VH-VL binders against Late embryogenesis abundant protein 31 (RAB28). Designs and how they scored, part 18

Target 1, 262 residues: Late embryogenesis abundant protein 31 (RAB28), of Arabidopsis thaliana (Mouse-ear cress) (q9lj97)
Amino acid sequence: MSQEEQPKRPQEPVTYGDVFEVSGELADKPIAPEDANMMQAAETRVFGHTQKGGAAAVMQSAATANKRGGFVHPGDTTDLAAERGVTVAQTDVPGARVTTEFVGGQVVGQYVEPRPVATAAAMEAEVVGLSLQSAITIGEALEATVQTAGNKPVDQSDAAAIQAAEVRACGTNVIAPGGIAASAQSAANHNATIDRDEDKIKLIDVLAGATGKLAADKAVTRQDAEGVVSAELRNNPNLSTHPGGVAASITAAARLNERADI
Key: E = the ipSAE of ESMFold2; O = the ipSAE of OpenDDE; V2 = 0.75 times the mean of E and O plus 0.25 times the DockQ between their complexes.

## First folded at step 11 (VH-VL; framework fv_traxivitug)

Design K1 (from J5b with light chain V89S W90A S94G D95T H96Y; at its last look DockQ between E and O 0.24; V2 from the best seeds 0.00; counts 0 for: pae E 12.4 > 2)
Fold by ESMFold2, look of step 11:
Structure K1 (fold): chain C 262 residues (1-262), chain A 119 residues (1-119), chain B 107 residues (1-107)
Amino acid sequence: as target 1 above (262 residues)
Amino acid sequence: QVQLVESGGTLVQPGGSLRLSCAASGFTFSRYAMYWVRQAPGKGLEWVAVISYDGSNTYYVDSVRGRFTISRDNAKNSLFLQMNSLRPEDTAVYFCARHSRWGTYMDVWGQGTLVTVSS
Amino acid sequence: QSVLTQPPSVSVAPGKTARITCGGDNIGSKSVHWYQQKPGQAPILVVYEDSDRPSGIPERFSGSNSGNTATLTISRVEAGDEADYYCQSADSSGTYVFGGGTKVTVL
């Protein structure tokens, strides 16, 4: 018979390198409670509220575990976060707004929103064009990932995020036959046997035509985005979402839908 | 596969009427604003009319306002253009086009249907 | 009354680069989109938001937009690129405007 291991207190501190793709001195630093508070404040300043499942949430979880293990205390701040800061910046590129989150000058999170180039005339035309459309659906947000991460090889975190999106679209906890979650899981399994990234199945191969592959679809809500982000995070060894990936596209769609009163 | 198919283009006399149809498939039609765009022989592209996703807003180029009516039936995935009081300058290939989700462009086009207005 | 100006034609040898311009006052402050129309075919979107490509459009298609000129660039031109090309933008009222079109001939 199989035996489940007892949950344990952390034996070592959770460092930035354990949860984010960072390097150098920062990678070895335990995530501290005030670092997480600073990121929450930065996210609130930019988004108007804290992103559930985002960098601040991951940092809060890590800082809590570190406090329980005795590795940090309430109010602790790493020297790199205190000296170089915690920043959330937005950059407009053609077709998207990219939000990048930094600790000590290193990227710990990145999100993309589908948007035109941010010019006065382009923004005015966008407002007229967007008022002519209904809410962005889960299938459409999945298709949008092709534009920002279509060349990324499919991995298990992508498959988990896609599954979370599909089950929310159709209200079932099982992988629908012929759905995109089944295709994504198959691609992730296949890619595990492939050495070169250029030979792997890519997100475009799975997500192109997603609206036609879903058994049902719905407008993206904030709750949908939170669920998809959580699935991607829990299935990424670095405890982060992929910049420009599935969770990012679902989050962008939810934000656009909220602003359009849909 | 995402597809738009126009129909109804034919030869008609000046002052006559004609109704164009566009059948949509492979996407959630009720989520998209839709355009009619025309191309006169030897000329460039000209937008004609646009209708919002639910049909609540319509816009027309000045040359057709009051004569053409754009409409949609989301239950049947269909877009329509009712053209009344047709003039020789309305002679063109008429394209059905889908407005993009995240921009100000038309990302899917039909093959077009030819309308000829001549006596 | 906003007008987008395109040259009526451009000739290019196979394997070379074609550049198609779209002129308008302050067009660099607007999003510009590009459509390809082959003889007897519907237009297709080849570049949007100045420089982005839809899925399925080869990387040899690229775009730029600054000042009073937007440009569609087709690198390593192939015979299959012979077509009419239209730029599109919005005017100050939010109404969409097309350029007059450019015939690209591959020699």
Scores: ipSAE 0.000, ipTM 0.410, lowest interface PAE 12.4, mean pLDDT 80
Fold by OpenDDE, look of step 11:
Structure K1 (fold): chain C 262 residues (1-262), chain A 119 residues (1-119), chain B 107 residues (1-107)
Amino acid sequence: as target 1 above (262 residues)
Amino acid sequence: QVQLVESGGTLVQPGGSLRLSCAASGFTFSRYAMYWVRQAPGKGLEWVAVISYDGSNTYYVDSVRGRFTISRDNAKNSLFLQMNSLRPEDTAVYFCARHSRWGTYMDVWGQGTLVTVSS
Amino acid sequence: QSVLTQPPSVSVAPGKTARITCGGDNIGSKSVHWYQQKPGQAPILVVYEDSDRPSGIPERFSGSNSGNTATLTISRVEAGDEADYYCQSADSSGTYVFGGGTKVTVL
């Protein structure tokens, strides 16, 4: 009678430190089901799917184990994840796209996708193509954000980024009443009082027609992008920029303008 | 709504001339480079000509160089293609297309206008 | 002029996945874009910059580009996906080169 070895109940919870190279308080926290769900949602948003063997998958496995062990319950979330969020951010660097995954502000995963360095010929073609266009303006970049993140509820980080963009566009630190920055701030404040995301004001509501809403506009520079990125980061507890968001759009515009030597 | 509407396509004899027009609406036309792209019956897409946002630069496919002229009137939100010395092989639907400001692709197309060169 | 090569036709059953390839020398180093064209209609951009999707295009449409081959993938194919698909890239002059087109038939 082969004693079916009852799978040994995990005696200890799987913590973030067990599966990721994290430190501090997070390292000792059991991975919770809601943390994994948040990461899954974030990966899906960025990649269109969850990454095989990625942070979401690892977290899900850990959370499942923790549930079985009775260490966590359905609906549980780690305080750090709840407070600081679970985020996935992408950054384009020369020759690669870097995707970084964060839990509570700590890196839990990083993926580097090689982007073939455009051959000199390809680069030249791109430059020529881009040279056929006028420089991309801050207003245009803001409008473009509607295409990539139009349905995102406006938050404080968005509002800060938009304000920074407006300041850069207009060359004044004065927030115009009824301007795009003021509207964004109002939206962010309003959204903070709303529980359901579907009822929140979205970026499309603020940024549609942005070129016409600015008192002044200008071609996006690297410095402008840096300023907007900084504003978004400072006002994001996760210290990340939203993929396809305001800072991302401005950055993309700046890069295109630089390539076109504009 | 962003829209491009081509017009002017008709039947013409070999050696004849024709001027196509494209009316743009719903966007700041003067900021975009514009293309003419053609498609022969049952064939693929072929770029024909491109003009910069300010009209300062133009490029043509080799087969039409010297015969076709792309131009624009930004005040009228209009793109033009003057076609001279037309040949049967120029028979195609001619599309106007907007060059994206964000990359080397065409993000808006018109419905096209048919040019038939036949004796 | 770098010629982009596409298969002339691809047949796919409803609900299955269609893959359309676009071949070119070192095409992976260039941005590739895809257009859908239905009979009697203008082309529509469905994928740009290898893998990005315009607003309004279903998530079923995806793209990849590596090495000498770019690929448009249409998952969960529907009857409405029957169309000609063209890949496009930029040539050295800043003008565009198109593939020969692929007719996708939904069986």
Scores: ipSAE 0.597, ipTM 0.813, lowest interface PAE 0.8, mean pLDDT 90
ESMFold2 (binder alone), look of step 11: mean pLDDT 91; pTM 0.925

Design K2 (from J5b with light chain S29D S92D; at its last look DockQ between E and O 0.47; V2 from the best seeds 0.00; counts 0 for: pae E 3.9 > 2)
Fold by ESMFold2, look of step 11:
Structure K2 (fold): chain C 262 residues (1-262), chain A 119 residues (1-119), chain B 107 residues (1-107)
Amino acid sequence: as target 1 above (262 residues)
Amino acid sequence: QVQLVESGGTLVQPGGSLRLSCAASGFTFSRYAMYWVRQAPGKGLEWVAVISYDGSNTYYVDSVRGRFTISRDNAKNSLFLQMNSLRPEDTAVYFCARHSRWGTYMDVWGQGTLVTVSS
Amino acid sequence: QSVLTQPPSVSVAPGKTARITCGGDNIGDKSVHWYQQKPGQAPILVVYEDSDRPSGIPERFSGSNSGNTATLTISRVEAGDEADYYCQVWDDSSDHVFGGGTKVTVL
């Protein structure tokens, strides 16, 4: 007696641009069944399950609709997902862990997880101790990377992170002559033509004395850390931040400054 | 490169006064909070005082409050401890130490200066 | 007010592991820092924030902090590790509290 609602065929494929804020070539690509399966697997690997209402669920729904509409076939994978993969990356910012999901190198999802904090009484004591010092600046955080990753060859991800930091420190998108972003970009471009790591320009060569090289400087904020993390992630072939790297140092400084303001 | 050098420790009588100095080099002194920590002969470490980077806040252990004054001169990269109404139990090696940028602990220490309070 | 309890001494044979404890009620809720001091010398920081090592400190120095006990662990002990070791916290009654110190003797 009861009649199941008949499936409706879409008039055109559901693309990445229809459901995510992506650009360029990916925006016009139909979401394919294997793209969705890869994201589900990636979310399961990182979280132990798929995220309810998240990127994998959206992709699965879109891929199912595209399959029913005849726009894709079972087993299809978007060329960008096949070539660059479906990837997750995690980084820590003040008070949270951010998980960012990528398809073909573009962000399609983010998940923010709260991080445990000390008791209120212990936090108040820490705030007093941390507030005895001046706030940590972007220049200081960049210099701290020399201590934690100074021997690392400069790559495009480092250059992007350094540029994001300098732009935020100076309050303008015009890079001053003699700035560290210009040096970092030149180093990354040079290193791309060099085979041996020992011959490459290292982070110490660019970041040493960063406080004195910046045209202006400022205390690191949570928003600064999020911007620098995003820049490093987008420009890393592994779609992750470097341990002890530029984003890590900026994030540590932002966390300490934010705790001192309580 | 980073260095802290204390001076001014000597023998003084009970009730006397003494001023200790700590010369800092190799870092931007005016960004760091600074500490005095003391160690009585054969005993453990005891925090004495802390001063904020700009000198606006000071804190002391109860046993020295009202008798000791921590101060700094950022133009001269110098930290000071003025010690008044000295007692025999103030006898110790006095260290200056630098507050870490990354948490509330002491990442650089001087070698100390000995203060002896005895008749 | 917090009191940090350390054993007065620990003896360890060369090449073995020394464990130095720092006891305090709910010390696991606090950041614990460890200093090494040799006779006639200034202390040096060997572990901070429970488990992190400063640059220049060998990886055989490690730390942990849980419940009521923080522990400094020195693996593959060498004669040069013979020193006094102090734990330190900040707490809600004072900015800085040091433990009484532990003398490590390498036999």
Scores: ipSAE 0.260, ipTM 0.628, lowest interface PAE 3.9, mean pLDDT 84
Fold by OpenDDE, look of step 11:
Structure K2 (fold): chain C 262 residues (1-262), chain A 119 residues (1-119), chain B 107 residues (1-107)
Amino acid sequence: as target 1 above (262 residues)
Amino acid sequence: QVQLVESGGTLVQPGGSLRLSCAASGFTFSRYAMYWVRQAPGKGLEWVAVISYDGSNTYYVDSVRGRFTISRDNAKNSLFLQMNSLRPEDTAVYFCARHSRWGTYMDVWGQGTLVTVSS
Amino acid sequence: QSVLTQPPSVSVAPGKTARITCGGDNIGDKSVHWYQQKPGQAPILVVYEDSDRPSGIPERFSGSNSGNTATLTISRVEAGDEADYYCQVWDDSSDHVFGGGTKVTVL
């Protein structure tokens, strides 16, 4: 009678912090089955299917482990997930679709998809189309943000992202007086003292004409995008990037440049 | 303000030649691919030609290949269409259009210039 | 060559919703763009990449694309919306392909 080695019961629950880059109270919460189900439903709603290796799959695996360990029960949900929701949001930025997955207001996944040229032929056509133009610059990406998030009040995460972008564009950590970064920071500070969003300084007020406001400019690279994304995330209490915001725009630009091999 | 202004459209005889111009303003012309699109009277839009931002690449619709030449002068913010061996079926309003930096669409159009090929 | 098929005309009463279709084989796999053209005027981009709107275009304009049909939807139609509308894609032959255009008449 081969003693089927009963899978060793996990000694500790799998928490959100174990599998995702989350902070605060959520990080210490065991992943619950209903949380995973909510994410699965959200992914399916947005993508038509669950993403392989995506947040839903990870959460499901964790929840299953937690059930085995007796740390969670069927039907359990995390209070933060219940209160603030599990959501998947898509925003279109020039040249890309950004999908962000949230649990309790914190980012647990982010995907940037070039808007699918579904067929190899379509991809080739798109590549040919992209080959017709020069590389997209950081300044251009910042200006593009006005189209997607121009009416967003400037906050500290925006200011940080813009500063990161300017640093990357200019190759210097020195914030120029009257530059975009300085303006963004001033706007963010100002907005923090204002209660009504309609009275706040918006991204359009800062980023309009960004190409002309930068002391130097350069083609967006993947590394630039990563830097800007990191800056935005670190300065957002929710550890998320704004859909269609600065980081999203820079990321879209980077991807387009890569596809065009420029 | 971003603007494209076409010129050069006129009446020409079959077999004749004509050069169209498009003046760009309000943006960095040298960074954008540019298009010519035409519209025959009472008909739809037809893509004619495209030129890359630096002029290194050009593409044409089959019906004009060998007869039309798209070119640009980035120093003068100008786009051109040299049309040779014109045919009556080339009669159309010719639009200058800007290729978007972010996708395969035309985000800015001029008002167009009318080319009439008639005996 | 990809052929895009549009109805030649669509009539709509003021305040109602107009839907303009653009048919093509597997068009759902392509990015579809829409242009508005009023008589004697230049085309204007009103929807790009299936559903995105340029700055300055009213929210009444929306787009969708799936399967073999892309759709431009104009809600709460106004007299000023009377125009020709063209769908456009980038095809496999590296050509920009336009639909035949749809004349929208506001009754």
Scores: ipSAE 0.234, ipTM 0.677, lowest interface PAE 2.0, mean pLDDT 89
ESMFold2 (binder alone), look of step 11: mean pLDDT 91; pTM 0.932

Design K3 (from J5b with light chain E49Y; at its last look DockQ between E and O 0.57; V2 from the best seeds 0.00; counts 0 for: pae E 3.2 > 2)
Fold by ESMFold2, look of step 11:
Structure K3 (fold): chain C 262 residues (1-262), chain A 119 residues (1-119), chain B 107 residues (1-107)
Amino acid sequence: as target 1 above (262 residues)
Amino acid sequence: QVQLVESGGTLVQPGGSLRLSCAASGFTFSRYAMYWVRQAPGKGLEWVAVISYDGSNTYYVDSVRGRFTISRDNAKNSLFLQMNSLRPEDTAVYFCARHSRWGTYMDVWGQGTLVTVSS
Amino acid sequence: QSVLTQPPSVSVAPGKTARITCGGDNIGSKSVHWYQQKPGQAPILVVYYDSDRPSGIPERFSGSNSGNTATLTISRVEAGDEADYYCQVWDSSSDHVFGGGTKVTVL
């Protein structure tokens, strides 16, 4: 006598596109048991456990349904997960830790954990103090990167992150000629021809005075941070963001604006 | 580069008035909330007042409420403290301090200006 | 209203560890910031949000906060660490956003 509710067996596979906002070939792939095992291992390596309701848990549920439906077998893995991997990357920024989860080079999860850890009541008492200042803007967050990573040579991931930030600040996909994104892309291209880091163009050379160089500016939102992080990650072979870099500064600004309820 | 410079501290008699100024440079003053903090000779730090970036919100320690007024002029990058009905216990070095953009702490301090209230 | 209680003084030998406490009712649920003030000088921030350091502050400065006590820890104390140290929380309803201060003496 069964005591459990038994769900109807799936009539077609659960794919990555059914569960996550992914595109291309991955979106059509059934979620396989070894994919889920790899994500669980990656989450456990980073967090010491799997995340409730997180990517590994979702993938395990989908892989179990696909196995019961006969669409996958134990030990199966998708070719994209086997070839490009399943990874979890963490970036620490002032006041927050950002965790990004990937399958086949595409983001399937992103988490921002506040630092330090405080109770909800303590956070509400602090909100008055946070609300005394104006919202942090995209331009301001770009300028802050000078203090945290100004001596870093500009690379393609930086240029992509800066472009995403400028597009979002201006509210359009039009890149200003001679703007920050154009300067960052030129710097990245130039640096690819330079052997010694001492001779390379640095983030300070591009980002100093960013608020004055943007055609428009806006308060940083969570959605802005997600877009900038995605751009930086997509253009980094290690599938990570730079500590104190462009994405990190934008994420910190978004977190503080959100906590201040502004 | 970032600097806060207080001025206006002097000897004043009890019951008198005095206005302190704080000149800000090296940063966009209008983005930041600002504080006045005082320190009596040989004593600890005491928060006095805070003003939001646009001047719309102010908070005061109870001992100065109704006697002191914090204000700012963002066009002149200046913070002010108008002190009325001064008492001997208001004798202190008065610092202006900048609210951090990244939290609820004071990340830049001036060197202070001494106010002495004595007959 | 909460009062932030600090010991008035702490003596520590060079190379040893100094621990400066900040006591408050349920202070572990609040964000605590720490300032160093040397004689005749303005305060400077050394720790914020319990345990984070600003750029330029040596890693031997660290902090923790739990229960009713926040602690600033200075490992491998140097003569240049001799100063007054203040804890701070933000509380718009209180006269007591700073602790009373702790004078650290390096003997």
Scores: ipSAE 0.282, ipTM 0.641, lowest interface PAE 3.2, mean pLDDT 84
Fold by OpenDDE, look of step 11:
Structure K3 (fold): chain C 262 residues (1-262), chain A 119 residues (1-119), chain B 107 residues (1-107)
Amino acid sequence: as target 1 above (262 residues)
Amino acid sequence: QVQLVESGGTLVQPGGSLRLSCAASGFTFSRYAMYWVRQAPGKGLEWVAVISYDGSNTYYVDSVRGRFTISRDNAKNSLFLQMNSLRPEDTAVYFCARHSRWGTYMDVWGQGTLVTVSS
Amino acid sequence: QSVLTQPPSVSVAPGKTARITCGGDNIGSKSVHWYQQKPGQAPILVVYYDSDRPSGIPERFSGSNSGNTATLTISRVEAGDEADYYCQVWDSSSDHVFGGGTKVTVL
């Protein structure tokens, strides 16, 4: 009678910090079944299916383990996930589509899908091209947004993204009077009172000359992009980033800079 | 306004030398890689050379390697192409072009300057 | 050496659609850029990374790239669209490569 080795009950719950590079309160939270379900739904909405090996799959596995261990129950959700949401956002950048997955405002996954730059040659071209130039700054990325979304009326999500970008660039949470973040917020508030889009303040009105409007500037990092994307998403009722918008531009810059370091 | 203006194109004899210049304005020149691209009369575009934003790296098309030298003066917002040992097949309009910050394409072009190599 | 092949000319009536092809081995795996050049003028970027459009370029200009063929499409063609069009890629062996160019004539 082969004693079927009863799967050893996990002694400790699987937390977000065990499976993802997250910090703070979230890192210590056991992954709950509803969290996983939310991520699955989000992935399905964005990709049309759950990603193999993606955040949803990982979370489901963890949640299952936690249920077996009695650490979570069906229907449980993490307070941070419940309060801040589980979201998946896509941004198109030159040569790629970037998908970022968030739990409670923290990045738990990021996927870069090459749009036809999938070949080694394309990668080399990009690397060679990047080796020819200096790192792209937050200010430059903001200015680039004028080229891709300059005529877009400024809304709250834009303002939030711009504020996040300014904070990252300057290293301070203090909104400078007359700064780009303040201007963006003012524009967004104004636009909320205007019915006609033609009469609204546009991104070009705020972001033109952004490099000169920032008190400080720096090369865009992946972390910067994540922060800006998160800000835009949280302040967008659709939980999406605007194609060619602020978050998209910052993400593109981060991607390019990261590849240059390879 | 972003602008590139080429100069220096003229008639030169085979074996001669010529230096082209490109004046940049309306953008931070020192942050961009720059290209020379040429177009023979009635023909298509041909990439000639590229220089990094700081001048530390240069690349050339095979047909001009050893004869042409791309350089820049960032303080003067200027790009140069020194052409030595010129050949009739080097006859072309020479364009300076800006490398995009966002990819491996040329997003700004000058009007070009004509170089004619003929005896 | 990567060779990009374009038809030498395309004729199109006003208001109709022009399609300019750029052929190359596995070009669909590369990023293709397109430039417009009118006589005596500098080239202008009209499409980059297969299908992206610079600001100021009309929506009538679009691009696609798959398999062995990239295509620049100009819808609702206007007289002002008459120009030479060049496709361009980057190749590890040849660096920046341009197609031979296509002259678009508006009839």
Scores: ipSAE 0.588, ipTM 0.809, lowest interface PAE 0.8, mean pLDDT 90
ESMFold2 (binder alone), look of step 11: mean pLDDT 91; pTM 0.910

